# VHH binders against WD repeat domain-containing protein 83 (wdr83), part 19

Target 1, 315 residues: WD repeat domain-containing protein 83 (wdr83), of Danio rerio (Zebrafish) (Brachydanio rerio) (q6dh44)
Amino acid sequence: MAFPQPRPQAPQLPQHLWRTVDCQQGAVRAVRFNADGNYLLTCGSDKSLKLWSVSRGTLLKTYSGHGYEVLDADGSYDNSQLCSCSSDKTVILWDVASGQVTRKLRGHAGKVNCVQFNEEATVMLSGSIDGTVRCWDTRSRRMEPIQILDESQDGISSLKVSEHELLTGSVDGRVRRYDLRMGQLQVDYIGSPITCVCFSRDGQCTLSSSLDSTVRLLDKSTGEMLGEYSGHVNKGYKLDCCLTDKDTHVLSCSEDGHVYYWDLVEGSLTLKLPVGKAVVQSLSFHPTEPRLLTSMEGRVQVWGAEPEDAAENES
Short names: E, the ipSAE of ESMFold2; O, the ipSAE of ESMFold2 at other seeds; V2, 0.75 times the mean of E and O plus 0.25 times the DockQ between their complexes.

## First folded at step 6 (VHH; framework vhh_7z1x_3)

Design g16 (from c16 with Y107E Y112S; at its last look DockQ between E and O 0.69; V2 from the best seeds 0.72)
Fold by ESMFold2 at other seeds, look of step 6:
Structure g16 (fold): chain B 315 residues (1-315), chain A 123 residues (1-123)
Amino acid sequence: as target 1 above (315 residues)
Amino acid sequence: QVQLVETGGGLVQPGGSLRLSCTASGFTFSTYWMNWVRQAPGKGLEWLSGISSGGSYTSYADSVKGRFTISRDNAKNTLYLQMNSLQPDDTAVYFCARSPDEWELPEGYFDSWGQGTQVTVSS
């Protein structure tokens, strides 16, 4: 009779702290991987946007031009451009290499909460407390939006773009999905102010977080709720949620200083990651690797699936 | 110049009702979350209620849930607080407050305040 062999499990969830970066930007309102995951962006209450190397943890460039705090940012697929949005009611398009403002776009009547490029970086999309989403041409010298979407009855808190689709979350408790080619709109009523929305990696589901301390997974085509995840605290802050790189787990920031991980299918809590003693306001998951960024106050942390110093000890 | 002016306070008997108003000027009212805060005699400030810029989301402190209702009329630049079933410990100066951040209630920083209106609940 032989003893059963334990089956080794490769680490697959980021739970080991690799780096802590004091960004020196006041509060960091948003942290974002770029498209390939090699760089990260930090959006500061000090009005600055900063670009960092993920692997080295070093500052590469500071972008100054907003008149108030920076609330969100995104990098273009080719790393040549950045966009950002601010409490100053503007969206800025930046040239990455020079640090120069290419366009400063006005028109929103209030603070702009979210911004993203489309896949080809031909359009920027922005969402504001004024209840509108505005679409901006990145290549035109025109300063007017291409399109204004005004279906929401309250502020826009989050948006995500995937191919021809736009997903938005609103304080009115609704998640809206626009098919921009066909002009179709699907509305899913959640019933509590939406704080963050995203697509699953396979494109079949949408995920939303809301102020009832609940993250919900919906079937994109039918609107049926496939999963519901709770136990974290989200009662008053705009917090991020996401899915892992392989759609195995749901993540959410929390006001109690943790990032919560739930098994997507079972809905059970698998990890309660202690980030710190303050609100964890933002997170971003690496596009292809088990790597996580978190923002808490003025600090950004990089988390990996195994301890970073293990390779150093072996060498 | 941002201005917030509260009206509608006064003397009321226990169990009575009052409706407070706050008229806003000097800013785009419809793009700000708004709040009511009170200060009882000899006490600190107590956040009571908040409302989103479009009016679709409201929140309340436990002390006033079910008795107080916040609302707004963006066409009139006016914030309201309907107060029912008033008790003597509701006696306070009531302030209208503007939130610069649409989140973080009730502990968010308020960047503009009215002068307050006195509410007194007494037999």
Scores: ipSAE 0.722, ipTM 0.869, lowest interface PAE 1.2, mean pLDDT 91
Fold by ESMFold2, look of step 6:
Structure g16 (fold): chain B 315 residues (1-315), chain A 123 residues (1-123)
Amino acid sequence: as target 1 above (315 residues)
Amino acid sequence: QVQLVETGGGLVQPGGSLRLSCTASGFTFSTYWMNWVRQAPGKGLEWLSGISSGGSYTSYADSVKGRFTISRDNAKNTLYLQMNSLQPDDTAVYFCARSPDEWELPEGYFDSWGQGTQVTVSS
């Protein structure tokens, strides 16, 4: 009897545990892929930022210089620089290779919740409990921000940059989208403190999570609500949300120890991924592949769509 | 150097109202979430209400929802609690408290407290 031809299958959602990393940084407040997805960053309550190889699961470098918890971080497109922000009210620009602080930027009146490079890494954008977003020139020796955005009436919880667009989420229950080139501002009212914002991969939508335990998908240009996703628990923690690499599903962290997946179009729950028994505080989706990072307490887990195979081309 | 000072407590009859104030100094008041907490005689601490640093988000315990209103004036570095429809079981020492983080922490503590003001509801 002949063997059946293998049936081709589409890639599945990240649900297979590849790796657990015990970061030894206290609580991991944020976990982030770098731009190409080969490295990950962990932001520790112990005041450290760490860089890890995703494929090998090994610590590559520790960055020390913040005076309090590190709350967010980002890597430049060329892997030469990192930025980070902290409860110490500062933003730090780091040289990746040397581990040295290039700039330590002061000016926010309170803790800094979020930070990201623009695409070219010529500026950093930071958002703070002081209600401002500040833009910093990465190449200048000037200590002052090149722009301050103060439209928010409460703290900034999350920001994301795409081209010349800046998306922010605020405790005032509003998602704001700035066209920094044209000087335009679009405001979408959600009505509950925003915990995380992001763009869809196709650039047509924005996604936001809020303390009413609801994730919402909006049309970027009109502000029309296109989807609403619930069933998870988000009542008191700054939890992350995202879209999959191909915009097929919406993900959210949850206080119940799971990551929730919803079909983007149908709005139905597809998967309730058991990460652990504590709050899942942060997640990051790979830029181009179905791969997910989660953080819970002091550990980070890497999830793939298939069981991990041995790599044949490490370097 | 952080200081929180409550005022406005006193004796009031059932059904009455009081307005508590908490003045803050030694820190940037407008960048902290603030709370009211009370302790009845012989009981543990009870969280009553919280307000975000900009004042746009407020939350209340079920026991006081609809009767108490939290507010703040960041220009005056002052937190307020308007208490209406007071009943004898509202008798307690009332504290203002500063949150160390705008998000819930596993420790569940506040990093700075006032000395408290006594509220007594008695006919």
Scores: ipSAE 0.752, ipTM 0.883, lowest interface PAE 1.1, mean pLDDT 90
ESMFold2 (binder alone), look of step 6: mean pLDDT 85; pTM 0.862

Design p5e (from c16 with D101E Y107E; at its last look DockQ between E and O 0.88; V2 from the best seeds 0.72)
Fold by ESMFold2, look of step 6:
Structure p5e (fold): chain B 315 residues (1-315), chain A 123 residues (1-123)
Amino acid sequence: as target 1 above (315 residues)
Amino acid sequence: QVQLVETGGGLVQPGGSLRLSCTASGFTFSTYWMNWVRQAPGKGLEWLSGISSGGSYTSYADSVKGRFTISRDNAKNTLYLQMNSLQPDDTAVYFCARSPEEWELPEGYFDYWGQGTQVTVSS
């Protein structure tokens, strides 16, 4: 047994296909890791939400209760609860183990595009085409939201919660950041309908994608544009963007069947990952490891930084 | 239940202007993207313009960009198309149409249409 020669330095980017999951949910509108990255959620045009094992690619549970397609979902940090939102204008809170609907929350005047728990899962936040964000108490039987945010003049497309902050993206071309403890609101004008927003892992930047085929990185505190990433196609679809697990690269879905990776600092294209021949509708990056989920049509794919069976692929 | 009624068509000389209106009923107008589409005699349907539910985002076909302006008044449940610099090849029946989705989907379609209003550009 000689010491092996050092392998070439691999990029820390998930570019190797580990598995493909045929979800059998019609189109998969959104794919999401759970908080620890061991499970994934798929939101189906067939009105179902499904929970899967990432490592095995096996179906664990199906959640039925929405009257129209499921548009987004999130899992609580302790893996005991799920929330989801739908074209049926509702937000549902689910018990993971039983599959039962714990609460079905009405009040939005139109489709609900996005939903997320806060870290403690004491609140669900939802954003709708009706231009409002609604905050729902998960532990109360109260049907009314505990807060309604109505600053947007057009639909809410995306939201993310980090610590005590809420980040939202709107068709009105604005990214809004709410400090939920201090009641402050910061507005950054992008000028094109926002399709996705997220925080950087270090919490110092925000990232947004918009229908002008451009992803932008802004300094959270000043609103200064730190980076602008283009070359992909985003002209009419609600596509996801994100940052890698270590904030080294920016990713975006694209209508041309690829996921684009740009170096965060230099802004140069690093990788154009061929996912398939259709629109890549959604993506989700693992919270701590270089692992990526993509959805295209009715399939989800899991990507890793090295081949899953490296012995067969090593030269 | 859903109804869309176009008005404002008529005969106009080349270079003239018209403003079309579409009154909506039977649904929550302010939560739907809306569109204008036309059909010239003997031609297929042509999408002209779309507007987001809140009115903050508009888009136009190249053939009408700069000449036509889409707008909406959600308090009056009304969609508008301001048409300037009209030419004879703008002659068509003009329809307002509702989008079932705010985002494009591979299976995207308009789900409700009005009866249309005739616009004729001629001397």
Scores: ipSAE 0.674, ipTM 0.850, lowest interface PAE 1.4, mean pLDDT 90
Fold by ESMFold2 at other seeds, look of step 6:
Structure p5e (fold): chain B 315 residues (1-315), chain A 123 residues (1-123)
Amino acid sequence: as target 1 above (315 residues)
Amino acid sequence: QVQLVETGGGLVQPGGSLRLSCTASGFTFSTYWMNWVRQAPGKGLEWLSGISSGGSYTSYADSVKGRFTISRDNAKNTLYLQMNSLQPDDTAVYFCARSPEEWELPEGYFDYWGQGTQVTVSS
């Protein structure tokens, strides 16, 4: 007879495995929620991008057109378009419904590590090992970038767009924040190659992960370090970090097969989630619910704050 | 037609210095991480050092840290290894190698190699 596990106190963190999806894409380099959190994107080393239903775990569409591995992707706010980037040096804009390539944008001199729409989906921003960020117009057939940012001294590993701001992380150990309206640039020196950057949900902080196995929370306006989170392993992989839907915890992937959770304010380790026995390479947190996506090898897992029950699987 | 050609090897006395060069062609050198690897007689391959595409990040094996310095000149498509305080156990064939990815991946570490240059440390 199995004893019931201790009933968790009103949990707010995704720690219960809901499903495992074998994506059939080789290694999954990145996993991303769409804007409303009902769909997820998987970026495959087999050159494919796939769209899935989060609640059902069902494949909805496969997007083929990249010549090499897909490294990152993003969905537009209205779910009508996708963008993706690849080691084939291109950015692709896709029509979601048809699965067809709308445009294949060239210009980067090397692999493209990260890509995101701005909030209005009027532009795409891409960052490359060539050290540039390029801005592409989604609304015209113009094939040249409308802006090139080349301040970085080495490759761009991560970028995020929020309102009028662009946040970038570079192998040169710097986090850069561009004010796109005023043309201003703030630089925060971390000192170790940056693997992932993001904004807090309230927009007041920035978060960065780096190859010194440390995640750092900074005050956006002053650059003051507000938190420093360690204990995980990040020494050679481009690993994702994020904040929970309510900015209560900091998360990081780890090379040891876990996702680490730290209390944002106290800095203490709250949970060491065992995902598997290989590098956890990517994660994505749901925009409004305590749901987490993880990728490890060719597998994506969906995690919830409570055990999955049969009512959630009915239609 | 990716090619990597090492030069600068030779015979040097213990405690001496030597500078290796690797000239790259057939690809956009400035967008790849580069490495030095060696093979001593009767031993396996030993990774020595790596450098990021822009040159701002370098890493070293413990066996050479403090004695060897990796650098690159992207305008000349050339990778360098400055080797100081050489000892007889540094005797090996030295290879430059191209990384297919910025970060570690299971598909393999190096996709193109040079032919190697012999370094011999003896008195």
Scores: ipSAE 0.671, ipTM 0.846, lowest interface PAE 1.4, mean pLDDT 90
ESMFold2 (binder alone), look of step 6: mean pLDDT 86; pTM 0.871

Design p5y (from c16 with D101Y Y107E Y112S; at its last look DockQ between E and O 0.92; V2 from the best seeds 0.74)
Fold by ESMFold2, look of step 6:
Structure p5y (fold): chain B 315 residues (1-315), chain A 123 residues (1-123)
Amino acid sequence: as target 1 above (315 residues)
Amino acid sequence: QVQLVETGGGLVQPGGSLRLSCTASGFTFSTYWMNWVRQAPGKGLEWLSGISSGGSYTSYADSVKGRFTISRDNAKNTLYLQMNSLQPDDTAVYFCARSPYEWELPEGYFDSWGQGTQVTVSS
């Protein structure tokens, strides 16, 4: 008689395809969950921004007003506003319900690569190929930025806001962390053009991806390298990286049509998720559940940790 | 009116050096990635090198890596290509080209070109 061998509990990772959405927006440059994870945003090369229901896979609203490709977008914490940025050099603030442009903000000298609200949605932050980050007041009729950050030696590729901190990535190979209340700046030199940055969920680490096909985890306070993740392909595209909802794994898009997962602590490859045969350009991880969005060409896919039927039975 | 004007071409012996310049006008030069491309007689276009808008990132085709150096001076709106160890196969018209995209995209193309400058390497 053979005894069953004990099985350790493995982390649940989103690897089961739940839904494919053909966005009808040309290429989808960025895909983003909203703050509660019930909606998603798609940024189209056709100049449109679209809002979708994650659970139903249905289009809720289309936002038109940019003159060129939409490159990034974010939703406010209360779901009342959206912001977006574009190759048309503008940042737009939208009213979600009406679909109307509240503000169209000009001033960047080149295309705007990234945009996000601060936690309270009192400020929008935008980063541009012109090497500046601009801070815009959301509640004022003022059309000028309240602050311009110009420390970067090259274009800004990515930014993220957490509490009072702003994290930026630049083509100059540096990750910069600003304390927006105190005016302090910390710089970590990676040495290769940065494509994406984010904070860990516990706020103690920063994560960056770069064109040397490497994702790096740093201790936020010391700048010490805590982890280095490779094996994917990132040589010429602006690709997203992130951490899972529980900070257990590191993810990266790849030019080879996969999303790579690494164990955060051990650095070992856990999963190589086949999304397709083209560049996986963008991803977004659900704020509280093991759910993943990916974009490849004009399609967005929703991935879950269990087959969809099993997840419904647990609800 | 967007304009790119190459200068610095000429005749050189094998092993020699030339420095090409490309003067830009009609746009904000410092917000565009820039490139050098060449066309040898009877051949197609060959991308040689690219440089980021701020100049901090450069890339090279294998055929010229180690011999050619791209640089830019944003205060002078000028792109440069320093070409060393020139060989007869480097004979071509050399073009300065502007990219509308910061990153590679499958559908991307250069949107502006200069008229080119002739480089001839012969003994």
Scores: ipSAE 0.668, ipTM 0.846, lowest interface PAE 1.3, mean pLDDT 90
Fold by ESMFold2 at other seeds, look of step 6:
Structure p5y (fold): chain B 315 residues (1-315), chain A 123 residues (1-123)
Amino acid sequence: as target 1 above (315 residues)
Amino acid sequence: QVQLVETGGGLVQPGGSLRLSCTASGFTFSTYWMNWVRQAPGKGLEWLSGISSGGSYTSYADSVKGRFTISRDNAKNTLYLQMNSLQPDDTAVYFCARSPYEWELPEGYFDSWGQGTQVTVSS
């Protein structure tokens, strides 16, 4: 007796709206899952950072201390700390539970566009319109950066940290990858202002979005282009891109109010998710589940792979 | 505190050239995207060109592509507009404008303007 052949299954992709959150923060410039994916952060043009429960859609805490809009934020792996950056030229380290500012770090000469902890949360890395990346010690009482990276010819738009590597995107059209322990730098020339960068989940590829309405996947070791994804609109906005939790698809925000999904290997469009009628400015993909956050104006939406009722029945 | 001062305007014949300058003070010029806009008689404001804070990215309205060149010198806190092949339709007051953010925003605006310099194209 032969067993039935396993049937091919489509990847589970978040396409069903679970929640809409009116954050009451003005425009939401960035939306981020925390490290375990159970909480989300919203970065407001009203100068506030807010922490929310993903499952309940409820506000847990508001963090006030920036003098201008908050542009990016990240949570530490153990959920004890947050970092954020702002148009006020500062990086703030927060204690999550108390809501207190632990450190307010100055030194950037202009707006700070991106910030992230390293995996151990011993360092915060920030990138600025001033063209520098600054590395800050989270455990020291000193307020000076421990390292300044100034190779970029123009502003830094995005950064991501994975193990000992730092990936940055710049308006100068270059994606830079630093080995922070060995002091090595690799540069990939894209030729159009970079709006977002990230690593693949397996760490072997890099992904970048740019103002030529194109997202590109590169082999990290060789620098060769493995994929090129287009059809969306990215001509003048800083838009996020990412990979799904299992590296099956590439996602991008778009100026036309959609999030685009492409099959990573074939490069074909698999889903054009209608988020709304305005620019979709930010997105974040859940670390382990097919769940997506989107930000459009002051609205954050949570998307799942199944309708919420069906997901509950599979408990 | 923020000051933007345009110079270099004047009368020019059709087909002629002018170079506008905008001197900036009261802010860190090298950390802002800068723009040129104009207002023709009886018309609204028209965005012409923008340049990134480091100068590596420039963009142009279709009406001026190939004729106008934006540039900046961050050491001199100065923004430039080289205008070639000028025609009577280019007659306007030209303004230097500072962007509040690197990119377009849905709400779109400029937060600081100069007083403007008159460019008149006629014989």
Scores: ipSAE 0.692, ipTM 0.856, lowest interface PAE 1.3, mean pLDDT 90
ESMFold2 (binder alone), look of step 6: mean pLDDT 85; pTM 0.870

Design p8y (from c16 with E104Y Y107E Y112S; at its last look DockQ between E and O 0.77; V2 from the best seeds 0.73)
Fold by ESMFold2 at other seeds, look of step 6:
Structure p8y (fold): chain B 315 residues (1-315), chain A 123 residues (1-123)
Amino acid sequence: as target 1 above (315 residues)
Amino acid sequence: QVQLVETGGGLVQPGGSLRLSCTASGFTFSTYWMNWVRQAPGKGLEWLSGISSGGSYTSYADSVKGRFTISRDNAKNTLYLQMNSLQPDDTAVYFCARSPDEWYLPEGYFDSWGQGTQVTVSS
């Protein structure tokens, strides 16, 4: 009898359903972890924003103040503030604890598709179908944007902020990266309407999804295409993409009711996660753990890397 | 108070061309995706083409791809459809329609419509 050697462990991917939340918000247009991954935000077509405990699955607060559906939201690093954007053309800054609107910011000429705080939560950045990105001061009574970025030739669909960089995606088929420290702009032409952008966790790559049913990984500094991922369906919806917490896999929502996982390096399909029979419109990956949020219709699901029974024993 | 007014319809022989226009008012035209839809006599509505708010993305039904071209002039608040190689089965009332959402869907809802313009193709 030889003494067996342990086999290398396979990558842990969130594929086990832990929880289903019926949000009671109509369609959930976006689902987002907060910065530390302990809370989640749901953006409802019923005009509401809701904050939930991820671990308990319980509703913590409902935020009402938008006049039309909520399209995106973000939480500040310290959990004291939220921002949200809506088809009512506004961006709202909320006080988390009181649930009160701190500011309701106007200026976009059309619906606002995306919003995020910078890392210090000193500004909010918003992107709109009007083709502009607007920067708003979070700390003052100022109601005008402190900066407007208008390089895009069509609507802004997605934006992300990391350190001193702003990444945007546009219907004009371009991914734009602004180096705010150096005052420079890099443009990468994808050629199909962009639906989502994000940075890799190591900050060296950008990821974009587009309406040609393709997710692309680019070297941030050179613009060289490092990977191209397909097989999912993205032809008409603004769908989310992301990277896993350790940059091992690329994920995309799909119109066929699945979340697709590809090995980042090999480009091969690793997992086709069945979420349901409708469009999976939004996803969010936990910042440090193999945990995934998905939204489909009015439901949000939390997925973990191990069966819930094993996770309960460890909690 | 959204208004969409189509013009440019008429009688044309098979193989001919027409250019339709749709003038928009009562809303910020440049922040909406726009579409052309037609209804043939005794038939249902058929989506033909859509264009993004900035004009950089266009899409077409298979039945008109290669023959029809959608475009827009946001400075003039006008949507266009250039129709070439027209055949008798293109005879229909043609409508411009506004998308309430940024993205096109096969079951997309259009929240505003023009009254339509008649196109008749016959020899």
Scores: ipSAE 0.729, ipTM 0.873, lowest interface PAE 1.2, mean pLDDT 90
Fold by ESMFold2, look of step 6:
Structure p8y (fold): chain B 315 residues (1-315), chain A 123 residues (1-123)
Amino acid sequence: as target 1 above (315 residues)
Amino acid sequence: QVQLVETGGGLVQPGGSLRLSCTASGFTFSTYWMNWVRQAPGKGLEWLSGISSGGSYTSYADSVKGRFTISRDNAKNTLYLQMNSLQPDDTAVYFCARSPDEWYLPEGYFDSWGQGTQVTVSS
């Protein structure tokens, strides 16, 4: 007898609204999954940072201490610490469980647009409209940055850390990749203000969004253009882009109230997800599952794949 | 105290040129996007041009693109507007304006303004 051969499973894309969270934080400037995808962070224009359960949609803790809008945040690998940055020019290190401010770090001359821990959470990296990236020690009492990177000719809009590599995007139209181990720098010229950068999941490519309403995929090693994705609107906002959990699609926020999905290889538009009637400012893709977070004004939404792929809990 | 002071206005003949300056004080000029805006007699405010904090990105309204050039000198805390090929409908008070909270949010919402300088294009 013969068994049917398995058919390739089509990529599952999060297109079904599972949950809406009214954060009560004013505009939500950034939304982020934690490392395991079970929690999410919301960065409010009301100066607050909040931690939520993804599965329950419930508020777990509010972190107060910034003097102005919170623009970005990150959680440590072990869920014990958070870092955040603000238009108050500071970076804050928080203890998750107590909600206490561990450190409030000053030094940037303007808004701090982006922040992330390294893998071990031994340092925080922050990027500012002042054109610098600053590295802060999480372990010591020292309040001064341990390193300042000032190669950018204009503001820093986005940064990401992977292993010993730091990727930055600048208004000067350049994506910069630093090998922090070897002290090397690779510069890729895009030519329009960069709004977001990230690595592909396989670590071989970089992705950038820019104010020319274009998202670009580059080979990390050579800087050569591998893909170019457009049709969305990005003309004046710092919007997020990302890759899906399996690097099958490129996503971008848009000023027209949608999240755009393009097939990574073909470059064709796969899905134009209607989020609402205002700017979709931030997105985050789940580390391992087809789940998407979006923020639009004060609303965060959780999106999942088709109902048969969702957890059907009739308990 | 944030202060923006425009200079360089005056009377100019049609087809002429004029360079405006805006001197900034009371804030870290190099960390803000800056703009030029004008108000013609009997009309509302019209955004003309914007420039990023480091000067690497500039944007223009269609009405002035190709004729006006925005620039900045962060060492002198000064914003400039070079205006060429001026016409009578460029007659207005010209204002220097500082961009709001998010440095690449859309133009048209500004948190600090100068007093303005009069530009008159006439024979």
Scores: ipSAE 0.715, ipTM 0.864, lowest interface PAE 1.2, mean pLDDT 89
ESMFold2 (binder alone), look of step 6: mean pLDDT 86; pTM 0.877

